# Designs tried in a protein design chat: VH-VL binders against C2 domain-containing protein 3 (C2CD3). Part 4

Target 1, 169 residues: C2 domain-containing protein 3 (C2CD3), of Homo sapiens (Human) (q4ac94r1171to1339)
Amino acid sequence: SSGLLDVGLRYRRSPRTAEGVLAARTVSISVQIIRACGLQAAAKALAEREPALQFSATVGVNASVTTHLSFLPQGEQRRTHPVACSFCPEFSHHVEFTCNLVTQHCSGEACFLAELLEFAEVIFAVYHENTKSASDIISIESCKEYLLGVVKVPTKELLIKRSGITGWY

## First folded at step 10 (VH-VL)

Design k3 (from x2 with heavy chain S53R R102S T104S, light chain N34G Y54A)
Fold by ESMFold2, fold request of step 15:
Structure k3 (fold): chain C 169 residues (1-169), chain A 121 residues (1-121), chain B 111 residues (1-111)
Amino acid sequence: as target 1 above (169 residues)
Amino acid sequence: QVQLVQSGGGLVQPGGSLRLSCAASGFTFSNYAMSWVRQAPGKGLEWVSGIYRGGYTHYGDSVKGRFTISRDNAKNTVYLQLNSLRAEDTAMYYCARGGSYSGSSDAFDIWGQGTLVTVSS
Amino acid sequence: DIQLTQSPSSVSVSVGERVTIDCKSSQSVLDSSGNYLNWYQQKPGQAPQLLIYAASTRESGVPDRFSGSGSGTDFTLTISSLQAEDAAVYYCQQYYDSPWTFGQGTKLEIK
């Protein structure tokens, strides 16, 4: 990859509510997205195919990061706010993914969260986001985003490391 | 009756190899992490290795690279392959049932009877 | 690696008396889910047996005279009203970060 992400992961039983038994049956995977670096090379490479990125590739990108667990539906992904005009943004962003200790596959068989973590990954995607000018309020189009890179972090170490996983990826 | 029955110990020369076996009965073996814990004569307990349902393994520093834990869920058996044995590996080896996948702790709640491994010339 | 240090190394106590055994961790074993510390009893010639998990929760079948307390780095096993069958070596064990580690043990003898 052309960029790096500084992230942290932790597994913990969720006291999401003060509900006794029900709180004990849910857990969370805590994800921290601290910062990125090296985004200029990715932006320049993409600008060769996306002329709209030429300016951003020279002065800085409006970076945001999505976070997705490989065993959760894509609709469960989360996104940071964009950090404007930087090739080394600081996000200092924290998300929690609430999970059940026991889940079911499409086949109907039960599956424990720990079994999923043995083979799963947290997937980070780094985007450049354009914002639509206020003067274009007539347009109903959403803002456009451009993928700068993808980082995947295996989750299996969460089974044996309650202090969590931190570092650059 | 929940039980872990061990086999495979004995006397071996330095640099030699052994394989320890631990057969489980009375519980759903595949739902538990399994571990090996050893105790040198007159000494305390030392965790050796652990294995999860799907085959993810981790090891104590003193045995990493020399010992291999494995499991056969169809046979309800966990194994410890001991290679490049040293005199300091002489110990009673226990298999232990670790954390349940339906629970939240890795406590060793069921232990085997122990298998003695002696490494001596 | 997380090092656990027990004190005392040994103790001789009469039946009916109270005994405390301390376990100190080189780093915290506490997170939002609780303390990742267990206590085991090993009677002479036997395999260890689980007494306490999560610092303070008694395993099924363990008498009320055994209790665990403490948090973070400092933990205590207390045996109120000692019984003759409690003569054993006691170990604390952390399961916060691999490798799992044990304390060096505390030998409890009956006077």
Scores: ipSAE 0.532, ipTM 0.791, lowest interface PAE 1.6, mean pLDDT 84
Fold by ESMFold2 at other seeds, look of step 11:
Structure k3 (fold): chain C 169 residues (1-169), chain A 121 residues (1-121), chain B 111 residues (1-111)
Amino acid sequence: as target 1 above (169 residues)
Amino acid sequence: QVQLVQSGGGLVQPGGSLRLSCAASGFTFSNYAMSWVRQAPGKGLEWVSGIYRGGYTHYGDSVKGRFTISRDNAKNTVYLQLNSLRAEDTAMYYCARGGSYSGSSDAFDIWGQGTLVTVSS
Amino acid sequence: DIQLTQSPSSVSVSVGERVTIDCKSSQSVLDSSGNYLNWYQQKPGQAPQLLIYAASTRESGVPDRFSGSGSGTDFTLTISSLQAEDAAVYYCQQYYDSPWTFGQGTKLEIK
C-alpha cells in the first residue's frame, strides 16, 4: 500500500470525583480517524491478483478502517462506517478505548499504562468492501472485504504530548 | 540515601565533545525517567533532554541533533553526550530524577550536584 | 513550544511579609487530570529543589507557608510569611508538551 491515513491520538484521564477511585485510575486513549488518500494505487496493485477489484480500482473503493491497540484483546477492535466509491474518503470517526493506569500482562505480570505506551502501537487496517445488491443484503456470499493497507502508529509520544498527536501516516 | 552523583565536565574548544555521567543510588533507577537541565552563568534554567525507562528520548530545540541522552540501567547511570559544542552551551549541567511510572507528576524531585561545562576559544 | 513568563523579575521584601510570584503560560497546561505545572526554589550556589507540583501540591518536607494556586494559563506561588532562608530564585516549569520549559525566574531578596 502507498496511501496515507490522517489520524489523531490523545491520552485523556477520566475526570476526578471526590469519591471515584476508579475514575482516577482509568484513562481513555482517544483515536480519531479523519480521512485517507491515495487509495487508487493500492486498489490497482491488489486488482492485478483479484479480478473482482478491477472496476473499483478505476472508479473508487468502499473504504472502512479498523482500529486496534496492540496491548488490548482483539475483541476491542473498532470499525468505521464505510465510505462509498472514493480514493480519498472522509471518515470523521472517533473511538475511545478505556484503560487502567495499572493493568496485568497476558503473562500475569502487573504493569503500568505508561510502560505499555512506551512500546505500544495503534494499528489501523484499511479495507475495501464490495458493493451489495438489494437481493444480497442478508447474504454473505457476495460480501467480501479486501485489505488495502495497514498503518501502525506508536503511542510513545503520548508520554510527552498531553495535547495529543495528529498527522498523516 | 537517595542521591545523584555527576562527573565528566570541563573546558572544551568550540566544536568539541564531552560526555557527562550521572550515577544514581538509593532508589530503583530503572523505574524513573531521567532528565538533564542546564543553567548558563547568571541565567535561568533550561531543560535539555529526557529519557524514559525503555529508552524513549526527547530533546530541547537548542540541542536537538547535537546532544544524545542515554541510560544504562544495569549501572544505574544516565549519560549526556555533548557534540558540536558552541560557546552558548557553557553552563552548569544538572541531572534530575523525573516521575516514576506509577505516581510521580514528572516533577524533578532529586537533583545532582551539577557539572560545569565551559566552551571557549 | 509553551513559553512561561514570570512576574516580577525580582522582589525585595521584609521577613514576615507575604510574597506572590506569578507564572503565565502561553497556552493552557490543563487537561482532565489537572495542571502540568511545577515550582522550584534555587538558593545561591545550590541545585534547584522541588516545592510544588501539579500547580498546588506541596512536595514532602516543604513548609506550609509555601502554596501554589491557579489553573490553565495563570499560576501563583505564595509565601505567606517570609523567612530569611527563603531568599532564592523561584522557577515555574511546565510538563504538558515537550520540550519541557521553565519560566525565566524570579529573584527574591530579603531587605
Scores: ipSAE 0.511, ipTM 0.781, lowest interface PAE 1.7, mean pLDDT 84
Fold by ESMFold2, fold request of step 15:
Structure k3 (fold): chain C 169 residues (1-169), chain A 121 residues (1-121), chain B 111 residues (1-111)
Amino acid sequence: as target 1 above (169 residues)
Amino acid sequence: QVQLVQSGGGLVQPGGSLRLSCAASGFTFSNYAMSWVRQAPGKGLEWVSGIYRGGYTHYGDSVKGRFTISRDNAKNTVYLQLNSLRAEDTAMYYCARGGSYSGSSDAFDIWGQGTLVTVSS
Amino acid sequence: DIQLTQSPSSVSVSVGERVTIDCKSSQSVLDSSGNYLNWYQQKPGQAPQLLIYAASTRESGVPDRFSGSGSGTDFTLTISSLQAEDAAVYYCQQYYDSPWTFGQGTKLEIK
């Protein structure tokens, strides 16, 4: 609620073709997960209900970010490696989602990617991974991950900006 | 026959309003992005506004906040509402069809006949 | 905004000769999918017509004497073996970043 993510998005469309639709033509949505900030406030709020996190809320969280497109299956979700002990982690992580120009939903309907992008969003979830220390090796509960926040970035501006979208969200 | 037929132009006073219409036939209108492009007398082309298949809109800097593009897929029609008109809005206004495969055109391949808007006191 | 500058502003050429028209973009309009640049022809009293899209691809029905070339920031429309009906104003147009923009136009006259 109080943290921010610095991300970048880019969508590339195929040129208009002289021979019509090319079979298996694909386009890409590139996602950069650059960094986060303000995670201490989120960690402290979480620690109010999770006492085992009081130390992490004081010294830093082990942050990781999941990324998924709203119109793709959850199984195509991607995840950064965690950045240890920081409230302002630098991820510098790149994710590429390959999409077909024409796709079909589970109802069998054909749909152009641009139709999906008008209403879609990229969903980022920021987690703390409460990883064991050597002294905690016998405690299985210390392996739990905790959700710090969710950020949703609409994709519709990608239709009109080939240079891409960047910024804090 | 693929066709765009325009209507709604005319004379209007500065500060006034008009609505332009562009009726499509001969193709599946709901599959195409649409745009308006204008041309002042003796001048070049200026893109005014565009609308995507699902209704997402974008505008040229000179008209943003004053003009509104909209579409009615049931009537196969795209509209341009012109508000707070100025003398420099005097132009021939064309509607144009974009490409079908991505919802954003890589080209304007079909154009209407043009509708003249004159802003004069 | 991306500005497109055409040169020359006007040209007068005889039938059968070759004409080149340049379009320079203030920033690149190229990505991994190609160049986001089109060429249009506008004859007197008519709406514009698409000639070339994606910098170099002729629209269907456009004669072979029209060709487009270039990439990134520098683009050229070439008319080989000019014909009388080619007298028109020619515009380049980018659709890389909104707002879409046109060049100022190049008037081609037949001597």
Scores: ipSAE 0.478, ipTM 0.769, lowest interface PAE 2.0, mean pLDDT 84
Fold by ESMFold2 at other seeds, look of step 10:
Structure k3 (fold): chain C 169 residues (1-169), chain A 121 residues (1-121), chain B 111 residues (1-111)
Amino acid sequence: as target 1 above (169 residues)
Amino acid sequence: QVQLVQSGGGLVQPGGSLRLSCAASGFTFSNYAMSWVRQAPGKGLEWVSGIYRGGYTHYGDSVKGRFTISRDNAKNTVYLQLNSLRAEDTAMYYCARGGSYSGSSDAFDIWGQGTLVTVSS
Amino acid sequence: DIQLTQSPSSVSVSVGERVTIDCKSSQSVLDSSGNYLNWYQQKPGQAPQLLIYAASTRESGVPDRFSGSGSGTDFTLTISSLQAEDAAVYYCQQYYDSPWTFGQGTKLEIK
């Protein structure tokens, strides 16, 4: 079966207090990266073409997750710390993306955050960090990461669920 | 003058279908979410479905899978397709203007006149 | 789903009296942006009309004798100095989590 990622999303407007926080015009999209499971199947599939992964596909992967919000620049991507040697890692990681209620289009036309949420996605990429020791005679690749899978979660449900979205994807 | 004008109701047999229409005027239709709300004879209000400007939809539990909301921004019209109708779907159906993306709350501030749908054996 | 329970189910009062209608939510409808609760009035033979949004904000054109209060799970619509034209059914409605839901209604009659 396929691997799964347990995440939570919440649309959260900052309080009205203006000191250090722009509550009226700024909102936050909170992302929780809770845990993953089923990573062995993904690691085994990848190991069919990557011999260096065959040991990790048997023993456990060093998993980390990147998070990207599709309407924000890629430079605002976030990453968890890796969880060593597990096919069912627990991340318990929280990411906060700060957004303006109104943004600008290339034509100078303003758009609202609700308009962006209707079409946007949160993109999660799960990696294995396969650090190769100097004892691997054939390997010339040091400190390499391998993509195990990608999960995309649409943000449109945040328009109708102030309590947030939680679940496996 | 802001208004919503409804059409398309009537009498139908169980298992049948109807299409309700709601034509908007006097405001920028494409800037607003739209909803349908129904009221069985002598009963309270029940929200049926809603649609956002880009076509994202959501439904009440009792109609999910049977009813389909849609919109045509070029015609300033929202539709409700009622399929697999049951006796308990008998009600007055209202269309309502919902939240604006300009920053207004998600409240039903403009309502249509209502269209009666009767489902009888 | 979020259930809204109104009380009383009906009330009969005289012109000039103050009327209070309560709405209890099965879950909080409050976040950092405020309360996601509206009040509507439906007169006999008419479509509903918005009275109050965001728990306490009167819609344009609504008389100042109507006011909303409360937060979280407990909300109140108050009509000060009732008038004859206020005879109607009143509904609360939440828009915190879909599906949007209404209270069962409170029928207000003039004695």
Scores: ipSAE 0.483, ipTM 0.763, lowest interface PAE 1.8, mean pLDDT 84

Design k3 (from x2 with heavy chain S53R R102S T104S, light chain N34G Y54A)
Fold by ESMFold2, look of step 11:
Structure k3 (fold): chain C 169 residues (1-169), chain A 121 residues (1-121), chain B 111 residues (1-111)
Amino acid sequence: as target 1 above (169 residues)
Amino acid sequence: QVQLVQSGGGLVQPGGSLRLSCAASGFTFSNYAMSWVRQAPGKGLEWVSGIYRGGYTHYGDSVKGRFTISRDNAKNTVYLQLNSLRAEDTAMYYCARGGSYSGSSDAFDIWGQGTLVTVSS
Amino acid sequence: DIQLTQSPSSVSVSVGERVTIDCKSSQSVLDSSGNYLNWYQQKPGQAPQLLIYAASTRESGVPDRFSGSGSGTDFTLTISSLQAEDAAVYYCQQYYDSPWTFGQGTKLEIK
């Protein structure tokens, strides 16, 4: 693809307390969305179909990133705040997805989190959000967002790297 | 009775190939990660490769690209394909039961009897 | 790669004495779940056997005289009141980050 996204993933177990029997069966998948780069090419390509993007494709996009873990419902996705006017935004965003160590399958059999991680992905979607001018707000025109790209990062390495995985994707 | 029974091994020339097998019994094989660990004559232990239930694999640096670990959960068997063998691959090769998906053990708690591989001209 | 260095390389002691074996990791093997460090015993002509996992937890059937301690980068295996059957080579092993690695081994001999 035309863009790159710098992210980090880490498996974290919830600390146990004397009263926290349920906490011993709950773990977190920690996701850090650090920054992106190379978004100008994606914005220029999209601007060919969306004239409203021509200005942003030359000066900078207002980028935000959604994050979804493939075995959780899509309603569990998270979103960064937008970073204005940049082709290399810095997000420094952290999200944790709380997961049960054992998940019940629709067949009725238990499914361990480790089984899910072997085949799962963290899915990132990068958007541009058009900013409104004072004139646009006065005219009651709505803001619109445009998908710049999608990045999928497999979670299977978390099985063999307790230090986590990080890098550009 | 929980056990790992190894087969294969032998003498090969440099550049040759071998396939090692390790048959499991007495436990639910598919619930465990499996590994191969080797020991050169008079030397210490070196982890070679590991494989998870669904076929995700990882390798030691010295064997990556030359060795391939695989498993057949229906036959309760893990394999190690040794290709492009070198003299330094001469070792006793052990299969070992690794981490459990049930979370009961994260160590190599069951080992096979070992299979000798000798690489020489 | 995480390198494990054991000390001493060899030790010769009498039955009934206390022995300590150290293992130093080049990087921390600790997270919120604990230490990813195991100890194995290998007697002559045999496959290794697990003694200690998670740095300090004794495997089932292992005598109480074996204990593990330490955290992060510095770990110790202690054998209190050595027995003749304890003559073996001892290895530490990490499973924090792949590739899994072993220490070089410590040979324990009976005087």
Scores: ipSAE 0.525, ipTM 0.786, lowest interface PAE 1.6, mean pLDDT 84
Fold by ESMFold2, look of step 10:
Structure k3 (fold): chain C 169 residues (1-169), chain A 121 residues (1-121), chain B 111 residues (1-111)
Amino acid sequence: as target 1 above (169 residues)
Amino acid sequence: QVQLVQSGGGLVQPGGSLRLSCAASGFTFSNYAMSWVRQAPGKGLEWVSGIYRGGYTHYGDSVKGRFTISRDNAKNTVYLQLNSLRAEDTAMYYCARGGSYSGSSDAFDIWGQGTLVTVSS
Amino acid sequence: DIQLTQSPSSVSVSVGERVTIDCKSSQSVLDSSGNYLNWYQQKPGQAPQLLIYAASTRESGVPDRFSGSGSGTDFTLTISSLQAEDAAVYYCQQYYDSPWTFGQGTKLEIK
């Protein structure tokens, strides 16, 4: 796959705590998914194996992005709404991941968020969601979305930049 | 007693190399980020480099590419490898304990005694 | 990079008087967690010592006459009743964004 994703990451205190949780023990990692570009090459490469993508690879993809922190459960994954018919979609999407400063292992050893961030990643997956015609799409194929690419952004720089991380990946 | 004991300074010619050591005692070394800070004669303080528990490093612009910070958590020691030394690298070099991973103050609260590096032609 | 500018560069003050030292940051060092600014004292021939962290919190063992204030880009270290042993160079330092940076220093002399 080919393309670029413009994102921003920031470590900040949570604006609100969950009911009954001590505020001093949780913080948030803010993720902004700003835009993507260069998706035509990725779509064309996929269309060589997936004929259902040939039209979209020519005119534009319906892109959406999932976001996941590598040390959080998969159930914490978030997704943008799709942006129709574009190889350079603008998402302007914001998500917050609430994290504990200290996590306890089953062995009894504490694991600090700083240790996790040193080796962790934010994982972005960019999908094309085929245009649904109730009869045409259902009758031809069962798969509604296609993976265009995956971007992994290390979180370690958050240890040294309170202003956050931003850029194309 | 919490302390940082430095070694490895001396006189070096331009273009030469030197390795500074800083041995920690009296605290859980692996729980802290460590830094090097230098002070040229008659000048102010300049942060040189820092290192986190797992080996993530960052550097000041004036030393990036020439200096390498490293740590050995088993030996409670942080190192600074000084390569391609220049006259402007002449300074007193301090190691300093940075922020604790367990939530202590994020400041340089413990300093070594300093070691002088002189780069003369 | 975040530049810190201290003023004055030097000052000569009598024992018992109040002195203030200012530190101005080229960018804000404030987030929702507070201000990422420290103050250090360096006496002649010694390593620096931490005085104030998080802009206003006194390090343990630091006398009450030292206080820090300010927020965002403008910070002040105040010594409310100067003593002879306070003769030193004082530095502010930010840890908001790498590279960590120090102010150029303020030399405090006793008249």
Scores: ipSAE 0.526, ipTM 0.781, lowest interface PAE 1.7, mean pLDDT 84
Fold by ESMFold2 at other seeds, fold request of step 15:
Structure k3 (fold): chain C 169 residues (1-169), chain A 121 residues (1-121), chain B 111 residues (1-111)
Amino acid sequence: as target 1 above (169 residues)
Amino acid sequence: QVQLVQSGGGLVQPGGSLRLSCAASGFTFSNYAMSWVRQAPGKGLEWVSGIYRGGYTHYGDSVKGRFTISRDNAKNTVYLQLNSLRAEDTAMYYCARGGSYSGSSDAFDIWGQGTLVTVSS
Amino acid sequence: DIQLTQSPSSVSVSVGERVTIDCKSSQSVLDSSGNYLNWYQQKPGQAPQLLIYAASTRESGVPDRFSGSGSGTDFTLTISSLQAEDAAVYYCQQYYDSPWTFGQGTKLEIK
């Protein structure tokens, strides 16, 4: 019941000013969500418990992907638009997460971004989203989403690869 | 005063092993990535290995699988374990302080004095 | 791996003259934050010393006569008004993608 997600990650510092790094102590982590494949197996596995997914598991899912950095709050989560009726959607989606070189834990202790990246992950969640029909528009029931799978990509290689990391996960 | 003091080295047979040590003082050791760089007699510099605070390591192609870098942040010391040594590993080995976790570059701004490793029959 | 090629391999120049040393990278070492290239000086019998980082920024304590320039794949170390103590081997080094690599070195001799 597994699928694959084609993604890219890059770590980039802000351009330096005459005041150096202290004037611009932010960096960005660039995430590219390119495409997915193999979603039929995931949809069929889920359909064993979710009768509403039986049709979509045979004809195609309306896939969307959320993206979250493990050390950022859930409110920083980003989401693609759904791609209709496919088991191999193309997203071609880009997100930028702005991070400070020095961040805070919930405990209030400061830490360096490089320390966080050594152990952190980018977390991708792939959903199927049901579309509305004429019947659904008339009723109180709206669209629902179903989790197809989760992919986690470690960020530690970004410490030694300014060219970034890319591939299927 | 900021310094790196190296120890270890010497003469060893092909196929043998050595462990090099590099002790840091005068700075917050755990805030820095550390590296080893070597120089064969009469040759240029070759980066050997690097290690980050949390133990993430990376290696040059010529030593991957044979050398192991490690660190002990409590002792302010970085180590290089040299295994399966070959004649071409004969070199002066330097430890170097790399990019600060609070800084913007991975430049090697502080170097140890070097230790000679000689691999011969 | 990123390969760095320095030129010339050696140079002999008089005190007070200007010297340039080039470093060419097999691929770009530039991103939005700048160039990932350093310069080092190694005097006989000594460990290397950092001169220039980020292609053009002098390390503290390095004399004003040392300067770095260039971007992307082509970089230059310039020594203006050469001094006798500048006799050394000079290396460029990239830290864009692992493994980190050095140029082969440029030996600077005083006439």
Scores: ipSAE 0.525, ipTM 0.787, lowest interface PAE 1.6, mean pLDDT 84
Fold by ESMFold2 at other seeds, fold request of step 15:
Structure k3 (fold): chain C 169 residues (1-169), chain A 121 residues (1-121), chain B 111 residues (1-111)
Amino acid sequence: as target 1 above (169 residues)
Amino acid sequence: QVQLVQSGGGLVQPGGSLRLSCAASGFTFSNYAMSWVRQAPGKGLEWVSGIYRGGYTHYGDSVKGRFTISRDNAKNTVYLQLNSLRAEDTAMYYCARGGSYSGSSDAFDIWGQGTLVTVSS
Amino acid sequence: DIQLTQSPSSVSVSVGERVTIDCKSSQSVLDSSGNYLNWYQQKPGQAPQLLIYAASTRESGVPDRFSGSGSGTDFTLTISSLQAEDAAVYYCQQYYDSPWTFGQGTKLEIK
């Protein structure tokens, strides 16, 4: 695997709704996107197919990370701001996804968040975003980003680790 | 009328294998996490392994890699496969009902009667 | 792993007296949902039975003389007005982080 991503996950109760009883039934998945490393290998692999990446694969990438929780819609995806010119960026980014403790399935059967967590995953996608130069600003209609890698972290361990999950993936 | 009925214990030599069974009745088995807890003669309780409703498993350090917990929801039964047995595995083994459909509580509110596993040459 | 240490290791008291058993966790078992600490009673020759869950909530059918208190790392089981049938070994247990662990037990004898 090219590159490593250091992340943390934690299951937290959140008073996201205004009412007391319903607020006690909403929880959040807290996600920390701490840092990455080893991105040069991924950038070099892409540069073999994408010549525009040769410079970035040599000097550093402009990395950003998207985060998606697999049982939420793609529109709930979150993104860090880019960290410029590094193969070992430090993001120190925190995001919370609000979830209902009990969710209704289409069959009418109640579905608890714990059931979703058993099979779910947090999906991290690491991108390089082209750094604009003065000439690129003038000549470029739009910026382009390149997918460096995808990391999927299962959420099932949150069922048995209230202290959370942290580590490199 | 909620019950856990155990079977499958006995005497086995070091390095041997044994399979324990725990049959549930009087509740909706598929809604509950299940665990195994053991007690060596004259000693305290030691949690061995647990299995969540959908089959996610976790183990105590002393048995990880040697024991396998599994469940068959159609038969209302939880199993513990004990492999590479050692003298230190000699104990009374209890199955226990853990967290329910609605929560993450792993209080062991229902226990089986226990089955003895003896490992000796 | 979270280690639970009980004290005393054993105690011998008379019927009608009050006894307190302590359980100390090597790290906090508290989060926003509460304390992940249970108490069990094991009478001679029997399987354990749940007494208290979530540190302080009495299981159904458990007499009022049993109560749990404490938070974070320090927990106490209190038995008021002891009865002869309370002779047993008492265990605390955490379910904050796997592996689940038990205290070493406190043997309660009736004089």
Scores: ipSAE 0.370, ipTM 0.727, lowest interface PAE 2.8, mean pLDDT 83

